VHH binders against Enoyl-CoA delta isomerase 1, mitochondrial (ECI1). Designs and how they scored, part 30

Target 1, 258 residues: Enoyl-CoA delta isomerase 1, mitochondrial (ECI1), of Homo sapiens (Human) (p42126)
Amino acid sequence: QRVLVEPDAGAGVAVMKFKNPPVNSLSLEFLTELVISLEKLENDKSFRGVILTSDRPGVFSAGLDLTEMCGRSPAHYAGYWKAVQELWLRLYQSNLVLVSAINGACPAGGCLVALTCDYRILADNPRYCIGLNETQLGIIAPFWLKDTLENTIGHRAAERALQLGLLFPPAEALQVGIVDQVVPEEQVQSTALSAIAQWMAIPDHARQLTKAMMRKATASRLVTQRDADVQNFVSFISKDSIQKSLQMYLERLKEEKG
Short names: E, the ipSAE of ESMFold2; O, the ipSAE of OpenDDE; V2, 0.75 times the mean of E and O plus 0.25 times the DockQ between their complexes.

## First folded at step 8 (VHH; framework vhh_ozoralizumab_d1)

Design w5 (from v3 with L57F; at its last look DockQ between E and O 0.03; V2 from the best seeds 0.00; counts 0 for: pae O 6.3 > 2, placed apart)
Fold by ESMFold2, look of step 8:
Structure w5 (fold): chain B 258 residues (1-258), chain A 123 residues (1-123)
Amino acid sequence: as target 1 above (258 residues)
Amino acid sequence: EVQLVESGGGLVQPGGSLRLSCAASGFTFSRYVMYWVRQAPGKGLEWVSEITGSGDFTRYPDSVKGRFTISRDNAKNTLYLQMNSLRPEDTAVYYCAKDKGYSSGRDYGMDVRGQGTLVTVSS
């Protein structure tokens, strides 16, 4: 079980804890469990909101699983990217209130998940960060993720952050607006419960329709271009130079763990 | 109102194949996660597979991964389980189930409704 769901039907809230050792990388199996768990919660009328958080110390999610992107067939890369697109679409368009309780490092694909949420709370720990650092790895964030960041922090801040591959520590994350609150680590869960209650005080149908209106343009851009986005990813990731860079990075990770 | 009717079971030799069907009615089939579960003689229910409402994501335990394939036809309200490379350990009554979510009587998981279909792998 890579996704632990702790329901509180009386409160109408579930906590979805990421439990994919060691660092909650978005493997195909983890993506699958996330989508299935989200669908089960969306179809359960007792739940109006979900708090996304981590069961792994020090990390919310380290991002995309590079083992899914290296040394595989083009068909595998296509299948993997389709699953990433689907997770994003389902989170971004969810009828549930989604709150990220970011109790650890949140780079790249972790930030992808957090940006889909309605509200983001980051623990005040100098070792933690949030941001889309793809360009520092020689990788380009997909257009729909660029759109999501731009919608959250504005064009100029997003333009700068993406080109430089910025990761924001807590104070800077709050200042730029990539998170909505920064609180002491021990208060992250209680703050998330308070925040989700405020969102749920709004009648569901009006809140859901308003969210859909606000997000329609961004979601539709991906929906109409899914196949092209997949082929662009497959073409890029399949390049020999990119594969060699990914292999070298993966080997460094193995050697650092001894 | 919710009805699930399993069929396609039978006696098969080890290494053989069977395809199970589940006819669903009384709910919007395409919205729900569906499962196959099985009950071997003297055992409790064992999860065998799950599939999203659209059919785009599937999961399996290690015991059947690579041998069993869950699928669905939402136009016909029918769930399937293709079972290949069958082993005597796969002998069980097989049920399909609708997802209950996390709030359905606090019985998280699988809503089994039918009589099941017996699969016997022997001889």
Scores: ipSAE 0.775, ipTM 0.900, lowest interface PAE 1.1, mean pLDDT 92
Fold by OpenDDE, look of step 8:
Structure w5 (fold): chain B 258 residues (1-258), chain A 123 residues (1-123)
Amino acid sequence: as target 1 above (258 residues)
Amino acid sequence: EVQLVESGGGLVQPGGSLRLSCAASGFTFSRYVMYWVRQAPGKGLEWVSEITGSGDFTRYPDSVKGRFTISRDNAKNTLYLQMNSLRPEDTAVYYCAKDKGYSSGRDYGMDVRGQGTLVTVSS
């Protein structure tokens, strides 16, 4: 089991803990389990909020699983990307209050997950950076992710961050607005519980509709262009130059681990 | 245990049609890319088609594009290959294959394949 769900029905909150070693990479299986877990919580009226966090401090999520995007068939890439889209759509449009308790590094796909949440709390550890660093790997962020970041930190900041592939340490993350709070590591979970309670104090109907209104443009655009986006991704990721870069990176990782 | 069982092969005249089926078991069928591959006598394994888990993305080599259609019924755990306008060069053993969950680099990322079903196109 790659996702641990700790429910507190009395509080109306569940904590969803990522447990996909070694670094909570968003493998196809992990993506699937995340969606399933979220769906279960959404279908249970006893829950109004979810805290996303890592079961293992140090890494929130290392992002997309490169093994899913390298050395595979185009069909696999398509399926994988659809799974990524699905996760984003489900998280981004969730009627639940979602709070990220970021207790570890949060690059790329990890940041994607965090950005879908309504509120983000980052542990004050200089080793824990958050951001979209795709460009450093020669990869571009999809438009819906770009929009998500832009909607979070503003156009200018997002433009700079994406082009440079910036990963923000806690102080800068807070300054740029990619996270909402920075707290000592030992306070991340308690702060998340406090924060989510604040959000849950709002009438659900009004909150949910407002959220939907705020996020509808980007979400709807992806839905209407879902296939095109998949094709774009497949075309891009399948390029020899990209595959080579990914392969080299994977080899380096293997060497470091092995 | 992952099992794939192909069926539907046989003798057909040029220009004819066949529909192959592959019954899958031992894994969550809808979560995996599936392939059809074929091996002609004396030749290597050739990729014929692939389809995503949901069935919303398909791909074909030029050799069969426009003639073959891959599809799947996830409720029945079954993969299909509709073969139209068959040619003698389509003669081969056809295999259903499951994709791996990680990069393999070789064999189109295939994990397991069935025993195959023989398709013979001849006058």
Scores: ipSAE 0.028, ipTM 0.286, lowest interface PAE 6.3, mean pLDDT 92
ESMFold2 (binder alone), look of step 8: mean pLDDT 83; pTM 0.840

Design w6 (from v3 with L57W R106K; at its last look DockQ between E and O 0.03; V2 from the best seeds 0.00; counts 0 for: pae O 2.5 > 2, placed apart)
Fold by OpenDDE, look of step 8:
Structure w6 (fold): chain B 258 residues (1-258), chain A 123 residues (1-123)
Amino acid sequence: as target 1 above (258 residues)
Amino acid sequence: EVQLVESGGGLVQPGGSLRLSCAASGFTFSRYVMYWVRQAPGKGLEWVSEITGSGDWTRYPDSVKGRFTISRDNAKNTLYLQMNSLRPEDTAVYYCAKDKGYSSGKDYGMDVRGQGTLVTVSS
C-alpha cells in the first residue's frame, strides 16, 4: 500500500498520505494508487476535502520516477506519461477541496501534485524546497504544468522559475506565491485541517463551478491534446542525449545509496 | 507464475492474412506494455510491435507498419496481432512478450515471452 488514506467522515475530510519509499517517487504503481484513492474519495459523498501529505516527513515527493523514463520502451514512456496526465487531470479537476500539507522536499513531480491543490502549506524547513526543476535535468515542463505554475505565481515569476529550474525554500516559496502558508513543521497538519475547513465552509456548488471555470481552459487543452502531448513526451524522452543524461543521473543516485 | 501462450500461426500464401493471439496469465495484464517479437530462421530476435497497457498507444517498425496491427483485450487477458499482406520475409516464430517493471536497455524492456507460434509465408 503506497497510499495511506485516513478518513474522518465526521469532519468530511480524508488525509491521503504518501507512503512510497524511499522518496515517494511517482512510479506507475504509485500514480495508479493515487488516482484510485482519489476516485474512491470522490465517489464517497461523506468526503468533501482531502489533505495530501507524506507519511514520512522530509520528502513530500521527489517527483517522477526516473526509472520509468529511462531504458524503457517508447510504449512504456507513453503509458507512463498518460498516467501522469491522468493524475494531473484528476487532481486538477477534482470537486474535492485539496490541500497539500507539504512536510518535506517537493521538487518536480512533487510540485506538480502540490500545484493541483487548492491550497498549499509548507513546513518551515530550509531543506524543504518546492519548485519545478526540470530544466536542470535538461527536461522541459509540459504546457499544462507550465500553465498550472503560471496560474499560481504569475507569468513572469513562472517564466523565470521554469527557465532556471528553481527550487524555492520556504521563505522564497511564500514570497513568490507558490505556497500559501509557511508554518513550523509541527503545525503543518493542524494548519491544513484549519485551512481545508475554511474552504469546505463555502457552498460546494458555487465553489466547484468556480474552480472548474478557473481551471477549465488548461484542463480542456490537455484533454484535447492528450495524444499529442504524449507523443511529444515520448519523442523527447527517447532522445539519446536525454537517455544518457538520465542514465548518468540514475547511476549517480545508485552510487550514493550504495 | 507469468505465462504467455501464443496461437494462430500457420502456413499462408503471400498476400494472405493471419491473426495471432496470446493468452496471458499470472500477472495484471492491463498494467503492462506488451510486445510481439519474431525470430526468423538463422536470424536474431526482431521487434514487431508494442502496445500500452490500456491499448491506446501502439508502435511498429517500418518493416510491418501498415500491415500489422497489435491490439489487446484486457478483459480476456489476450494480446492480438493482425497480420495482413504477408510476405515471405515475415516467416518466423512469433512471440508475445511482457514488459519489465524496470529498465532493460536493448531488450526492449521485455521480461517473459511465450513458446512462440510459427508463421510460414510461402507460395
Scores: ipSAE 0.034, ipTM 0.533, lowest interface PAE 2.5, mean pLDDT 93
Fold by ESMFold2, look of step 8:
Structure w6 (fold): chain B 258 residues (1-258), chain A 123 residues (1-123)
Amino acid sequence: as target 1 above (258 residues)
Amino acid sequence: EVQLVESGGGLVQPGGSLRLSCAASGFTFSRYVMYWVRQAPGKGLEWVSEITGSGDWTRYPDSVKGRFTISRDNAKNTLYLQMNSLRPEDTAVYYCAKDKGYSSGKDYGMDVRGQGTLVTVSS
C-alpha cells in the first residue's frame, strides 16, 4: 500500500499519507493508488477536505519516477505521461479542499502535487526545499506546470525561478509565495487541520464553483492539448542524449544509497 | 436498490482461464470504484482487484497481478474479471462489490450484495 488514508469522517477530513519508498517518487503504481484514493474520497459524502502529506518525514515527494522514463518503450512513456497529466487534472480540479502538509523536500513533481492544492504548509526545516528545478537537470517543466507556478507566485517570480531552477528553503518559499505558511515541523499537522477547517467554513457550492472558475483557463489549456503534450514528452524523453543522462543520474542515485 | 449479480464461475484445471461477469443495477454504475473479492473455503473475504469508474485505473494484489484483469463496460453496466493461469489456491466464491467509502475505517469499504459465483481449480 503506497497511499495511507486516515479518515476522520466526523470532521469531514481525511489525511492521505504518501508511502512509496524510498522518496515517494511518482511511479505508475503510486500514481494509480493516488488517483483511486482521491476518487473514493471525492465520492464519499462524509469528506469535504483532504490533507496530503508524507508518511516519511524528510521527503514529501522527490517527483517523477525516473525508472518509468528510462529504458522503456515509447508506449510506456505515453501511458506514464497520461497518468501524470490525469493526476494533475484530478487534483487541480478536485471538489475537495486540498491542503498540502509538506513535511519534507518537495522538488519537481513533488512541487507539481503541492501546487494543485488550495493551501500549502511547509515545515520550517533548512533541509526542506520546494520548487521546480527541472532546468538544473536540462529539462523543461511542462507548460501546464509553468502555468500553475505562474498563477501561484506571479509571472516575474515564476520566470526567474524556472529559468534558474530555484529550490526555495522555508523563509524564501514563504516570501515568494510558493507556500502559504511555514511552521515548526511538529506543528505542520495541527496547522493543516486548522487551515482546512477555515477553508471548509466557506459554503461548499460557492467555494467549489469559484475554484472551478479561477482554474478553468489553466486546466483547459492542458485538456485541449493533451495528446500533443504526450507526444512532446515521448519525443523528448526518447532522445538518446536524454536517455543517457537519465541512466547516469539513476546510477548516481544507486551509488549514493550504497 | 443496489443489485450485483455474478456469473461465469465453474470448474477449471490448473493453468486454465475463466471470465467472470457482474451485472449491476440500482446505482449510477459509471460513477463508482468497483471491486472483485473472493472467499476461499473457511476463509474471510480477500480483495483481488479494483477499478475506477471510468475503467482507466486498475489495481491488484501481488497474488493475482499479471494473471487477473478487471474491466468494465459502462454502457452495459457490467463488470468483468478475466482470470488466467489459474491455480488451486484461486478456488473461491467470487463476488463483485461497489465502493462504499472509508466510513468503516478500512481502505476498502466494499458493498458485497450478490450470491457470488464459484470458481473451482482442481485437477
Scores: ipSAE 0.512, ipTM 0.818, lowest interface PAE 2.5, mean pLDDT 91
ESMFold2 (binder alone), look of step 8: mean pLDDT 83; pTM 0.833

Design w7 (from v3 with S54E D56Q; at its last look DockQ between E and O 0.72; V2 from the best seeds 0.69)
Fold by OpenDDE, look of step 8:
Structure w7 (fold): chain B 258 residues (1-258), chain A 123 residues (1-123)
Amino acid sequence: as target 1 above (258 residues)
Amino acid sequence: EVQLVESGGGLVQPGGSLRLSCAASGFTFSRYVMYWVRQAPGKGLEWVSEITGEGQLTRYPDSVKGRFTISRDNAKNTLYLQMNSLRPEDTAVYYCAKDKGYSSGRDYGMDVRGQGTLVTVSS
């Protein structure tokens, strides 16, 4: 099991812990488990909020699993991207209050997950950076992810961050507004619990409708363009130059681990 | 009241195919994860597949992966299980089940399941 759900029905909160070693890469299986877990919580009236965090401090999520995007069939790429879309859609449009307790590095797909949340708390550790660094790998962020970041930190900041593929350490992350709080590492979880309680104090109906209103444009756009977006991804990721780059990167990673 | 009615079971030869259906009613079908589970004679309940509410994501145990495909038509409130390359060990009563979430305290979070449909794989 790659997702550990710790429910507290009494508090109306569940803690969803990422447990996909070594670095909580968003593999297809992991993505699927996340979506399923979220959907189960969505359908359980006992829960009004979810805290997302890593079971292992140090890495929130290293992002998308590059092995899912390299050396595979186009069908696999399509299936994988559909899963990514689904995760984003489910998180972004969740009626639950979602709070990220970011207790580790949070690049790329990790940041995607965090950005879907209503509130983000980052541990004050210089090693824990958050951002979308796709461009550093020669990869572009999809429009719905771009919009998500833009809606979080503003157009200009997002434009710069995406083009440069910036990863923000805690101080800069807070300054640019990609996270809402930076706290000592040992306070991340307790801060998340306090934060989520604040959000849950708001009437659900009003909160949920407001959230939907704020996020509808981007979400609806993806929904209407799901297939096109998948095709764009498949076409892009299948390029020889991209595959070569990914392969080289994977090989470097293996060398560093081995 | 939640109702699930399975159909499509029968006798098939090894290597054959069968498609099961489950008609759902009494709840917002598209909002819930759905399952297929099975129970072979003398054995316990085994999870066979699951699918998200919108049908975008699916999971299978290794025992059926690559052979079985779960799908759904939310407009028809119907769950399907396409079973290919059937084996004698697939012989069981197959049940459609609805997810209830974590409050159920049950394995896999199953809430209600149907009466089942018998699948017999034999030469």
Scores: ipSAE 0.749, ipTM 0.886, lowest interface PAE 0.7, mean pLDDT 94
Fold by ESMFold2, look of step 8:
Structure w7 (fold): chain B 258 residues (1-258), chain A 123 residues (1-123)
Amino acid sequence: as target 1 above (258 residues)
Amino acid sequence: EVQLVESGGGLVQPGGSLRLSCAASGFTFSRYVMYWVRQAPGKGLEWVSEITGEGQLTRYPDSVKGRFTISRDNAKNTLYLQMNSLRPEDTAVYYCAKDKGYSSGRDYGMDVRGQGTLVTVSS
């Protein structure tokens, strides 16, 4: 089990905890469990909101799993990217209130998950940063992730952040608007419960229709281009230079693990 | 009323293949996660696979991964289980199930309704 769901049907809220050791990398198995767990919650009338958080100390999610993108077949890369797209689409268009309780480091694909939520709370710990740092690794964020960031922090801040691969510490994350609150670590859960209650105080029908209207254009751009986006990913990740870079990075990570 | 009708079971030699079907009615089939579960003689229910409502993602336990494939045809309201490389320990009554969520207090809220279909793997 990589996704722990702690339901509170009486409150209409579930806590979804990420438990994919060591750093909640978005492996194909983890992506699959996330999507399935979310679908089950979306179809359960007992639940109106979900808090996404981590069961791993110090990390919300380290992002995409590089082992899924190195030394595999093109068919594997395609399947992996389709799973990534599915997670984003399901989160971004969810009929549930989604709150990220970001109790650890949140780079790259971790930030992807957080940006889909309705509200983001970051623990006030100088070791925890959030942002899309793909360009620092020689990787390009897909257009729908660029759109998501731009919709959250505005064009100019997103333009600078993506090109430079910026990771924001808590104070800067709040300042730029990539998170909505920064609180002491011990208050992250209680703050998430308060926030989700405020969002759920809005009648479900009106809130859900409004969210759908606000997000329709961005979601439709991916939906109408899913196959092309998969082809672009497979083409990019299959380049010899990219595979060599990924292999070298993975070898360094393996040697540096004590 | 939710109805699930399993079919396609039978006697198969070890190493053989078999395809199970589940005809669903009484609910919006494409909305729900669906499962296959099995019950060997004298044993409890064992989860065998699950699939998202639109069929894009699937999960399996290690005991069947690589040998079994769950699929669905939402136009026909039908769930399938392709079983390859069958082993004697796969002998069981196989049931399909509809997801009933987390409010039941189980991680896998599985709503088993049918009589099942018997698969016997023997030489």
Scores: ipSAE 0.605, ipTM 0.841, lowest interface PAE 1.8, mean pLDDT 92
ESMFold2 (binder alone), look of step 8: mean pLDDT 82; pTM 0.830

Design w8 (from v3 with E50V; at its last look DockQ between E and O 0.51; V2 from the best seeds 0.52)
Fold by ESMFold2, look of step 8:
Structure w8 (fold): chain B 258 residues (1-258), chain A 123 residues (1-123)
Amino acid sequence: as target 1 above (258 residues)
Amino acid sequence: EVQLVESGGGLVQPGGSLRLSCAASGFTFSRYVMYWVRQAPGKGLEWVSVITGSGDLTRYPDSVKGRFTISRDNAKNTLYLQMNSLRPEDTAVYYCAKDKGYSSGRDYGMDVRGQGTLVTVSS
């Protein structure tokens, strides 16, 4: 089980804890469990909100799983990217109130998940940074993730952050607006419970319709371009030079554990 | 009332294939996560497949991964299980189940309603 769901039906809230050792990388299996768990919560009338958080110490999610993008068939890359797109679409358009309780490092694909939420709370720990640092690895964030960041922190801040591959420590994350709140590490979970209660105090249908209105243009751009986005990813990741770079990074990760 | 009617079971030799169907009614089929579960003689229920409401994503336990394929036709309110490379240990009554969420306190929240369909794998 890679996703632990702790329901509180009386409160109308569930806590979804990421438990994909060692660092909550977004493997195909983990992506699939996330989507299934989210769909089950969306169809359960007992729940109006979900808190996303980590069961792994020090990390919210380290991002996309490089083993899914290296040494596989083009069909596998296509299936993997479709699953990544599906998770983003389901989270971004969810009828639930979503709050990220970011109790660890949140780079790249972890930030992808956090940016879909209605509200983001980051632990005040200098080791916990959030951002889309793909360009420092020679990789380009997909347009729908660029759009998500732009919608969150504005065009100029997003333009600068993406080009430089910035990771924001807590104070800077709050200042730039990539998170909504920074609190002491021991208060992250209780703050998330308080925040989600305030969001749920708004009448559901009005809140949900407003969210859909605000997010429609961004979501529609991916929906209409899904196949092209998949083909772009498969073409990019299949290049021999990119595959060699990925293999080298995976080898460095193993060496850093020695 | 939720109704789930399984069919397609039978006697099959090891290595053979079989396709199960589940006709669903009494709920909006396309909204719900669906499961196939099985019960071997004298044993409890075992999850063997799950599929999202749209059919986009599926999961399987290691015991059947690569051999079983779940699918759905939302226009016909029908769930399917394609079973290939069948083994004697796959012998069981197979049920489809509707997801009933997390408020029941059960893992996967599986609502088994039908009589099931018997699959026997023997020579």
Scores: ipSAE 0.609, ipTM 0.838, lowest interface PAE 1.5, mean pLDDT 91
Fold by OpenDDE, look of step 8:
Structure w8 (fold): chain B 258 residues (1-258), chain A 123 residues (1-123)
Amino acid sequence: as target 1 above (258 residues)
Amino acid sequence: EVQLVESGGGLVQPGGSLRLSCAASGFTFSRYVMYWVRQAPGKGLEWVSVITGSGDLTRYPDSVKGRFTISRDNAKNTLYLQMNSLRPEDTAVYYCAKDKGYSSGRDYGMDVRGQGTLVTVSS
């Protein structure tokens, strides 16, 4: 069990906790559990909001699982990316109120998850940075992720952040607008509960339609180009230079772990 | 009452194909993740495939990946399992199973399964 769901039907809220050690990497299994869990909540009328958070402080999600993208078959890469797309689509278009309670580092794929939410709360810890740092690894963000960031922090800020692969500490994250609140670590969960209550106070129909209207362009574009996007990813990730880079990185990570 | 009725099982030679069906009733079919599981003689239940309510995501264990395909027709309240390249080790009773929703508890897993349909792969 890599996703812990704590439902409170009475409150209409569920807390979804990431529990995929060591760093909540978005493995295929983890992605699957997330999608399934979200769908279950969406299809249950008892729930109107979901808080996403890590089971353990320190890391929200380290992002995509590099082991899923290195040394595997093209078919595997395709399947993996489809799963990533599915997660993004489900989160980004969710009729539920989604609030990220970011209680740890939130780079790359972690930031992807956070950016899909309606509201983001980050713990005030200098060790907890959020952003899309793909370019630092020689990887480009897909257009739908770029759009997501752009829609969050604006075109210019997103352009700079993506090109430089910036990870923002809490103060800068708040300043640039990638998160909505920065609070002491011990207040992250309670703040999330308060925030989600505010969002849930809005009539669902109006809120949901507005959200859909705001996000339709990007979501629809991915849906219509889903296969092309997968192919682009597979083509890119399968490059020898990219594979070598990933391998080297993985090896370094192993060495650092001791 | 939730009901799941499997069909399509039978005797098939190695390398053969079968298509299983599961007729669902008693619940909003499209809102639930569905599973195929199987139980071979003397063995426990084995997860075979999963499909989300929308049908947009499917997963398979390595044992059947590339050979089995799960699908669903939500308009017909029917779950399918296309089984190709069948092997003797695929011999089992196959069950359609409904995922447990969160309204019924915090636990992940299957809620209800059918009576099963026997698949025998033998030369």
Scores: ipSAE 0.450, ipTM 0.769, lowest interface PAE 1.5, mean pLDDT 94
ESMFold2 (binder alone), look of step 8: mean pLDDT 82; pTM 0.827

